# Miniprotein binders against Enhancer of translation termination 1 (ETT1): the designs that were tried, part 4

Target 1, 377 residues: Enhancer of translation termination 1 (ETT1), of Yarrowia lipolytica (q6c872)
Amino acid sequence: MAKRPLGLNKANKSKKKKLDSAEKAEKAVAKEISPENDESAEPAPALTLDADEEDDMGQLESLYKNWTSSERDSPRILHGVVHECDSLLQKAKGEGLPARFHEIYAASLLDLAEFADKKKPVKKKKVKSDDVAPETSDMFVDAALERVETGLEQYPEDAGLLFVKSRALKQDIDEKMSAVSKEERKETAKKMISQLNKILEVFKLAQKHASTVTPAQLDVVEELIELSGALESVVKQSDISETTLVACEKFYNEILASEKDENTVKKAHRGVGTCKMIVADSLLDLLDDDDEDNDDTVELAKKNLKAAIEHFQKSETDEDGEFMVTLAETMIQYGNLFETESDDQKKWYGEAVKRLRQAQRLGVGKYDEMILELEDD

## First folded at step 22 (miniprotein)

Design k4 (from d1 with R118M E119R)
Fold by ESMFold2, fold request of step 25:
Structure k4 (fold): chain B 377 residues (1-377), chain A 120 residues (1-120)
Amino acid sequence: as target 1 above (377 residues)
Amino acid sequence: SKERIRELMKKLMKLLERIEQLAEKIEELAKEGDPETVRELHMAIHELEWALILLAFALLRLKRHGSPEAIEELEQLIERLEDLIQKLEELLEKGDPETIRELEQEIWELMREILELMRK
């Protein structure tokens, strides 16, 4: 049976371009927080809290909403949020603050870590201790973990704090893996596998106590799937990737069974589809080219790809061109498993072409070359 | 060795057909059934499918570099999956949520054993 390996090659190039783009975006953020961009004091206005005490949390919520609703490409609003948190903490002498205060404070510190410099030896300055204000990304993550634990001491089952804890622990893995030598990497990765399992348990507990789960809270689940693959590549004799996929799909399916928010449901469908697509890819990678009878393995892969497409279609929107490409790539993979020039292959290539054309109109990429190859059949 | 693994994959595909038939029956029960019971039945189906997928991964990895002892262990785990599918088939009409959750725990124990075997 003839396959279209060009679809697979373009999928690989698309994924490499996405990774390169993410790295370039991080370099742009690092440049933006350089001394040239941060010469001014933080633009954080703070009103007198004594005069407006009953609205103190209202003011904080308003500032945080301004941040979450913004483009998030500059830390200016975040500095205002953290300044207000510091002021409230000092005014209360650290006593009697609600769970939501601790949640906003920790989440804002985690967001600031994205703008901070990575841990480096300070050439002309001492390494700052834990008792000083955070200045590097790992110090912001550590401060966020400390803040969330302080909140959990008073509110041990608060879902918002538990969701932020899961996010902070994931970012802590990223910091620790980036900071170790080549020789320490394998031993550190083994420890991080244990922490990844802890994150899965913390997220499960947060979900148990939550009335809803937001799309932003689900971001960490997708990141855990990617992280598990990276950790397994370092520790080759680990089952963490499969363990993570099973747990993450369970989280998504529980959301689909109970959640009503349209955006959260769409994100959960995309999550299940991603898990099924990874299963299909893994099955196809394990095919024995010397074995002339792979029919059952291919059939299992086809069933998983079909299920992935069905979930992706339930989450499709007219505005998300990057997702249209993801869906089209999955449809091409599925079409490749049919006989060359069969009606089924042509059907699924046609569905992929429809999405590639629309993604191109939205400015995502250039797909004319691939479209011609798919339509000639 | 390769022929035995192909036979076991064929058995897994037949078990998948039974899981798919269960899923169809649960969709019919969802129209009139107790929401909590239907939710637990759906979760059990997802877990059975995952156990089957993990067994397929294990078989395919052993196909390249497997031992006869590991293949025998997988045969025993596949038989256990078949037993769990049969238990769910018996619970469709008469099971309560607590009994279904006990079955889910058994499926999770099966998955842990499969994952432990893949580490070796």
Scores: ipSAE 0.802, ipTM 0.938, lowest interface PAE 0.7, mean pLDDT 80
Fold by OpenDDE base, fold request of step 25:
Structure k4 (fold): chain B 377 residues (1-377), chain A 120 residues (1-120)
Amino acid sequence: as target 1 above (377 residues)
Amino acid sequence: SKERIRELMKKLMKLLERIEQLAEKIEELAKEGDPETVRELHMAIHELEWALILLAFALLRLKRHGSPEAIEELEQLIERLEDLIQKLEELLEKGDPETIRELEQEIWELMREILELMRK
């Protein structure tokens, strides 16, 4: 079997995530926004005041919608949302706030954690007593967890709060795994398995009580799949990813069975396709090169890759070049499992080449060498 | 033995063919059937597929490090999957959503037991 190189998208995402995390880290350091009274009231674009703005919650929803609809490049709008939440909390004396208040507040704190400085592994530097410890990303995640738990005490079956709790618990794993030393990483990852299982329980409860699932809630499921694979790689325990994949694919399949929103359905198809692809990869990683009896395992991997491609094709869009690369990689991997120079192999390589050429036209990567290799076979 | 694992893998592949045939029948029922019943039938199929995949992973891992006792436990789990497939085949003609959801719980119990075996 000609093993064509996989990981084109992982290589690009790792480069982009390293560049964007480096550029976001550099931009976040610079603005000590001193509260100077700069009266430059540039009129906020006249958001059509929906008639519900006379209510304190309507104003909060409007501010949060402004954040969610923005380029999300600056925490300025988020600080406005959090300030409004604090104002409402004081006005209400902490009582009689709706579930949606706690959801928006917790979600906004989680979004602020993305702009905050990551907690560095505690080198015993004598912090002088008077330096207010800079707000670190872990502090925002902890505050979000406290906020969502406060909401769930009043509204224990609120799907929005349960989804935000699952997101917060996921980010807390990321913070804990980032703050730990290399020596403690394996032991921390083992502890995070229990937290991952708790997230899956929270997700199952959220889904049971959800009337609709948002595309943003599906992004958290994708991130859980990625996290489970990362934890498994550190722990070297073989049941972590499978437990997560079973729960996540069920979640996606329940969406596909009930949901009608085109974007949610497309994301759920991508989710199922990703689960099927990971299953196929894991089956192929279990092949023994010294074993004559791999045919059934290869056939099972083929079936999963075929299903992955079918789900990905249902979610394909002419403008998503990064997804086109993912689909092309899956098609290449499926083609690799056919006989060399077979009509099936040529078909799937030809379909992959179409997607790689489309991704290049969209400015997503360069695959000229890979295209040549797939056309010359 | 390697031979016993090979026989079990072949049994799983035959069970997969039965699941695929059930999936095709459910797609036909989706045209005329009750939407809730069809939804639960689709969920049950996906859960059977996952139970089968987990059994395949367990088999492949046991091929490297398995005890005879673990292979016997896995044989019983494969027989239980076959029984659950047979129950779903019977439910296609007369199954209500509640009875299908009860079967889904049995499939989830099987998947938990397989995952527990994979940790040993």
Scores: ipSAE 0.736, ipTM 0.916, lowest interface PAE 0.7, mean pLDDT 81
Fold by OpenDDE base, look of step 22:
Structure k4 (fold): chain B 377 residues (1-377), chain A 120 residues (1-120)
Amino acid sequence: as target 1 above (377 residues)
Amino acid sequence: SKERIRELMKKLMKLLERIEQLAEKIEELAKEGDPETVRELHMAIHELEWALILLAFALLRLKRHGSPEAIEELEQLIERLEDLIQKLEELLEKGDPETIRELEQEIWELMREILELMRK
C-alpha cells in the first residue's frame, strides 16, 4: 500500500492519461411525462449544506480537542485530525473554509513535525532519485507555514492563524538550525536571530487582534526565549538574548495587567519569573573571579532571583512536578548566593527540598542525592 | 577605570532603590488610583528596571573590554535613566496615562541606545 504523504499537498501532476472515451451513443428515449401543475411545492428548506459544513467543522474541532486534551504521546490522533482536514479540503474544493480550519490544520502539522525524523545535514552522497525521501520534520513545518499563509490570505487579521504562524516560524528556525552544516551553523544562527524579531512582530499582531491570549499561545513566547538563548550560545553575542527577554517580559507584564484568566495569569507569572532567572544567570556569568568588587552584581542577581521565585510561587500548581523542579533549582541558586550555612541559605534549600520531594512523588525524577546534599549543608 | 566602573555600579544600585520605592508607592496608589494610570505606572516601572539591568550588563561588559569613551557614553545613559526616574516620580502624583506612555517611549529609546552601546 503506497503510503500517501499525509498532509503534504504534493501537487502530483497526475498525468491525465486520456482514457479513450468509447463512443456508445445509445438512444434518447423521449418519454413525454406530462407537467402536472401542483403549486404547493414548499420551498425545500435551505437545509443541508450549511448544517453539513457546521457538523464537519464541529467534528474537526472535536478531533482536535481530543488531541489537545490527550497525553500527546502518539501521533495517531494527529493523523486522524490531518486526515479529516484533507477530507474537508477536498469536499470544499479548497474554498470557503473558515480561519479555524486553517489554524487546526497548520497546528496539527506542527505537532506532527515533533514526531517526525529531523532532516540530517545533506552529506553530498548522491541519494538515488527514486527513493521517496522519508517525511522529515521540516516538510511538516513547511506545510504548516503554507497552510497558515493560505488562511491569512483569506483572514489576514485572524488571531488564531497569526499565533500559529508565530509558532510555525519558531519551529522553522529549529529545523534550519538542525539541518545546517557545522561550518554554516554560526552564520545561519545570525540569520535566525533576525527571524526572532519577525516572530515577535507576528505574535504582537496576533495579540492585537485577540480578545484573550491562551496558555498554549504563551508557550510560543517561552520557546522563543529558549531559542534566543540557544542561538546566542552559537553566535556568542549576548545582546540578542537581552532584546528578546525585554520584549517577552513586557509582553507577560501586559498580560498580567489586563488578563483575568487564572491559567493565562499563571503562565504569564511563570514567563516573568523565567526572564528574571535568565537575567540573574547572565549577571552571575559576568562575575570576574579575580574581582573583589562583585557584591553589587551579586545583589542585583539576588534581587532578580527573588523576583523570579515570587513569580514562580504565583504560578505553582500541585500537579506540575516539572515546574516544581524548576522552582527548586531557582531556590537552590538563590540559596547559593547567601553565606554558607546561613539561616537564609538553609531556608531556601529547605524550600527547594520540599518541592523536589513533591516532584519525586509525582514521578518526575529522582533527586535523593541532591536532597541529601542540600540537607547536609 | 575600575574605580569609575565601581562608582557607576553603586549609582545603578541607588537608582534601583529609587525604582523600588516608586514601585511601593504605585502599589499604594493601586488601592484608590485610576486603574489605567496605575497600569501605565506599573509598565513604566518594569521598563525602568529593564533599562537599569541593561546598563548593568553594559557596565559589566565594559569592565572587561571597554574603552574610556564607551564608559563615558554609559555614564551619560545612566544620567538619562536618573532623569527618567525623576520624571516618573513627578508623574506619580499628576500623571495621566498618555503622559506616562510618552515616558515609556523615552525609556524604550534609552534601552535601544544601551543595546547599541553593547554592540560596540
Scores: ipSAE 0.731, ipTM 0.918, lowest interface PAE 0.7, mean pLDDT 81

Design k6 (from d1 with R118Q E119R)
Fold by OpenDDE base, last read:
Structure k6 (fold): chain B 377 residues (1-377), chain A 120 residues (1-120)
Amino acid sequence: as target 1 above (377 residues)
Amino acid sequence: SKERIRELMKKLMKLLERIEQLAEKIEELAKEGDPETVRELHMAIHELEWALILLAFALLRLKRHGSPEAIEELEQLIERLEDLIQKLEELLEKGDPETIRELEQEIWELMREILELQRK
């Protein structure tokens, strides 16, 4: 079987994540935005206590919606959300706040961690006594975890809080894995497996109590799949990704069974398709090139790739050139498992070529050589 | 032996055909069936498919680095998967959502045992 080279999108995503992480790291160093104390807020009149609480939460929801609907290019709106959370926390004396308050505050702290300086691995620089230790990304994640735990003490079954807890625990793994030395990386990754399992338990509980799932909650699931693969690559234990994939695919399937929001359903289809693609890849990686009896494994990989394609096609959009490349790669991989020059192989290569040409027209990559190879077979 | 692993893989492929036939019957039932029952039946199918995939991964890994004892343990887990598929076949005609959820829990226990076997 002529294995055509796959991995175009993995190469592009790895370059983009490296560039964006480098460019965000350079821009974060430059803006010491001094807090301009704009003192000009007129004292709002003493409204009635009950009306003030509904108005206060309504204001917080409006500020948070402004953040979530923004380009999220600057922490300005987000600092406004956190400041409102602090104001409400002081006004309430820390008691009687709704679950949604703790959710917004914890989520906003997690979003602030993305703009904060990353904790540098502790070179023994003598901290001078009077330097206020700069707030690092890990401190915002720790504060978000504390906030969400405070909310869950009052509201232990709140789905929003449980989803934010899952996000915070995931981001805490990322912080711990980024701060560790190369020598300690394997041992830290082994410890993070237990935390990943805790995330999956929290996520299962969140889903059980959720009436609806948001697209942002699905983004956390995608990140858990990516994280599980990263931890597995470091630890070299194959049960890590499998455990995560089983839990995440179940979550996506439960969404597909209940959810009606088109964007949520499309994301859930992409999620199931991704799980099935990873299963197929893992089966093919377990092939023994010295064994003539691989037919059943290849057929099982074909079934998973077919199902991946069917889920991806249900989530296809005319504007997402990066996803078109993912779908094309999956179609090529499926085509590679058919007999050379078969009608099925030609069909799937033809469908891949359509998507690669569309992605190129959208300015996503250059695939002329791969298109030629796919048309010449 | 490599031959025993081959026979077990062929058994898994036959079990997959049974799961696929169940999925088709559930799609037919979805036209007239109780929506909650149909939802749980679909979930149980996806869980059986995952249990089968985990067993396939375990077999393929044992082909590289297997003991006879690990092959026997895996053979017993494949027999349990067959029994769970048969239970779901019986539930298609008269299963209630609660009985299907009990079966889903048994499938999840099987998946945990398969994953624990891979850690050894």
Scores: ipSAE 0.781, ipTM 0.928, lowest interface PAE 0.6, mean pLDDT 82
Fold by OpenDDE base, fold request of step 25:
Structure k6 (fold): chain B 377 residues (1-377), chain A 120 residues (1-120)
Amino acid sequence: as target 1 above (377 residues)
Amino acid sequence: SKERIRELMKKLMKLLERIEQLAEKIEELAKEGDPETVRELHMAIHELEWALILLAFALLRLKRHGSPEAIEELEQLIERLEDLIQKLEELLEKGDPETIRELEQEIWELMREILELQRK
């Protein structure tokens, strides 16, 4: 079997994440946000004031919608949302606020944590007593967790709050795993398994009480799958990813059975396809090159890759070049499991080449060498 | 033994063929059946597929490090999967959503037991 290279999308995501982390790290250093009362709030473009803005919650929803609909490149809008939340909290004396208030506030704090400085491993620098310790990303995640718990005390079955809680608990794992030394990483990852299981329970409860699932809630499920694989790699226990994959694929399948929103359905198909792909990879990683009897395992991996491709094709869009690369990689991997130069192998390599050429046209990577290798077989 | 694991893998592949045949029948029922019943039947199929995958992972790991006792535990779990598939086959003709959800709970219990076996 000719093993064609995999990981094209992982390589591009790692380059983009390194560039974005470097550019975000450079941009985050520059704004000492001194709260100067600069009165020059240029009026944000007059969004058509829908008549519901006379309600304090309508204004908050409008501000949060402005954030969610933005390029999300600046925390400025988020600070506006959080400031409005604090104003409403003071006005209400902390009582009688709807579940949606706590959801927006917690979600906005989680989004602020992405712009905040990461907690550095505590080198014993004498913090002088009068230096207000800069707000670190972990502080925003902790504040989001506290806000969600406050909401859930009043609204224990609110699906929106439960989804934000699951996101906050996930982000808290990321903060804890980033702040630890290399020596403590395995011990911390073992503790995070219990928190991951708690997230899956919260997600199951959220789904049970949800009438609809948003695309943003599905992004958290994708991130849980990625996190489970990362924790498993550190702990070296194979049950971690499996437990997560079973729960996440069920979540996606329940969406596919009930949901009608095209974007939600497409994301759920991508989710199922990703689970099936990870299953196939895991089966292939369990092959022993010294064992003559791998046929059933290869066939089981083929079935999962075929299902992954079918789900991915149902979610394919002409504008998503990064997804085209993922689909092409899955098609290459499936083609690799057929006989060399077989009609099936040539078919799947040909389908992969179409997607790689589409991704290149969209400006997503360069695959000319790989295209040549897939056409020469 | 490697031979016993091979026989169990072949048994799993036959069970997968039965699950696939059930999935095809459910797709036919989806045209005329009660939407809630069809939804629960689809969920039960996906859960059976996962139980089978978890058993396959357990078998493949046992090839490297398995005890005879762990192989016997896994044989019993595979027999239990076969019984659950048979129950779903019987429910296709007369199953209501509640009875199918009860079967889904039995499949989830099987999956928990498989995952616990892998931690030993």
Scores: ipSAE 0.782, ipTM 0.929, lowest interface PAE 0.6, mean pLDDT 82
Fold by ESMFold2, look of step 22:
Structure k6 (fold): chain B 377 residues (1-377), chain A 120 residues (1-120)
Amino acid sequence: as target 1 above (377 residues)
Amino acid sequence: SKERIRELMKKLMKLLERIEQLAEKIEELAKEGDPETVRELHMAIHELEWALILLAFALLRLKRHGSPEAIEELEQLIERLEDLIQKLEELLEKGDPETIRELEQEIWELMREILELQRK
């Protein structure tokens, strides 16, 4: 997925209660997309509305589908989604809205955070009006958390809301870790360990209540694995990444046991393969070079690398050159654990070369030197 | 101490062979068995494999810092893993999903205890 510039500028900083901050962020976004007064704006992309006009949620779903199917390089469609959400809130006049409404609203606020300015560390000498709409990335994340909690008050077991909550909580960690100074980093990371564990429990609950899991909903699991390693590197506490890896592999294995969507199943296979690689790397990092009897540890690492390759092969496509490189690198790591010039080593180096050549044909990387080394005596 | 750790690693590898044999039997049950029971058996296998991996990490870290007392505690946890493997072997044909979930809780508690040892 393409990363967009974070330099989209909003003029104001705002301070309000969580619920009020969410509503204020929504108002600020709607006001900045006024087509009657925006003479320099490019026209909005063509929008497809395929729902009945009298079906308010159908209209919202159509707008959101336009966003999720787009290149996501501009917040224009998101501003339309949020505007429609604001309209539906006003129209409801105290009537309840469905869980899906809250899910779309919170997810759209999270997506808007990517286009907002980052909050810089600020000394506590500035007075700010509490009536000003939030425009920073962290304010949109806070607004999304408030929206998802509002939905969960009414629909506490809704899987869609729980998946959005897990994503919002993860994004909240990123905001808090990016906003602190170097001397505050370790203490902040220690606090984020408890939130990491909360995200794992929220995702578990979402999965329990879900009839299906989408590939996009699995993105947070991949991010949690990476986040746990980063937090462990900061706090030097060995059980953070292990605890997270156990939980995340379980999430993937539950998908493999029950999920029907082939793209979700492929992504889960890639997830398990990644977990197996991390285990193998960790085992090999713990080898004692002075110990002449490392054979059992190396054998366990080999079993995990072989399992990783098997999972990766079940998710392999002819279209993804970057994944071909990942699989090739795994095959090289596995081959390195065999005797030099053995038949097994040659086999796995050969399988890696096949993938590197395919990736080159797709325009991914230049591997001529590596291929020569793998084919050399 | 290094000799005891090598012996315990060898025991873990033998326990891994038993887990692999269980996984093969569950693959056969997956063709004909109750889907929820097969699902829970798969989960239990994955959890046993993880407990074994966590014990392997713990053993390897104790080579650098371990006291005889820490190695004795870890040996007791390895024996508990062996007991849990045997319980799953006995449940393979007779187990219902709830009984298998109870075993999964025992495996998770074992994993928590292993991780607690790593904090020291």
Scores: ipSAE 0.835, ipTM 0.943, lowest interface PAE 0.6, mean pLDDT 82

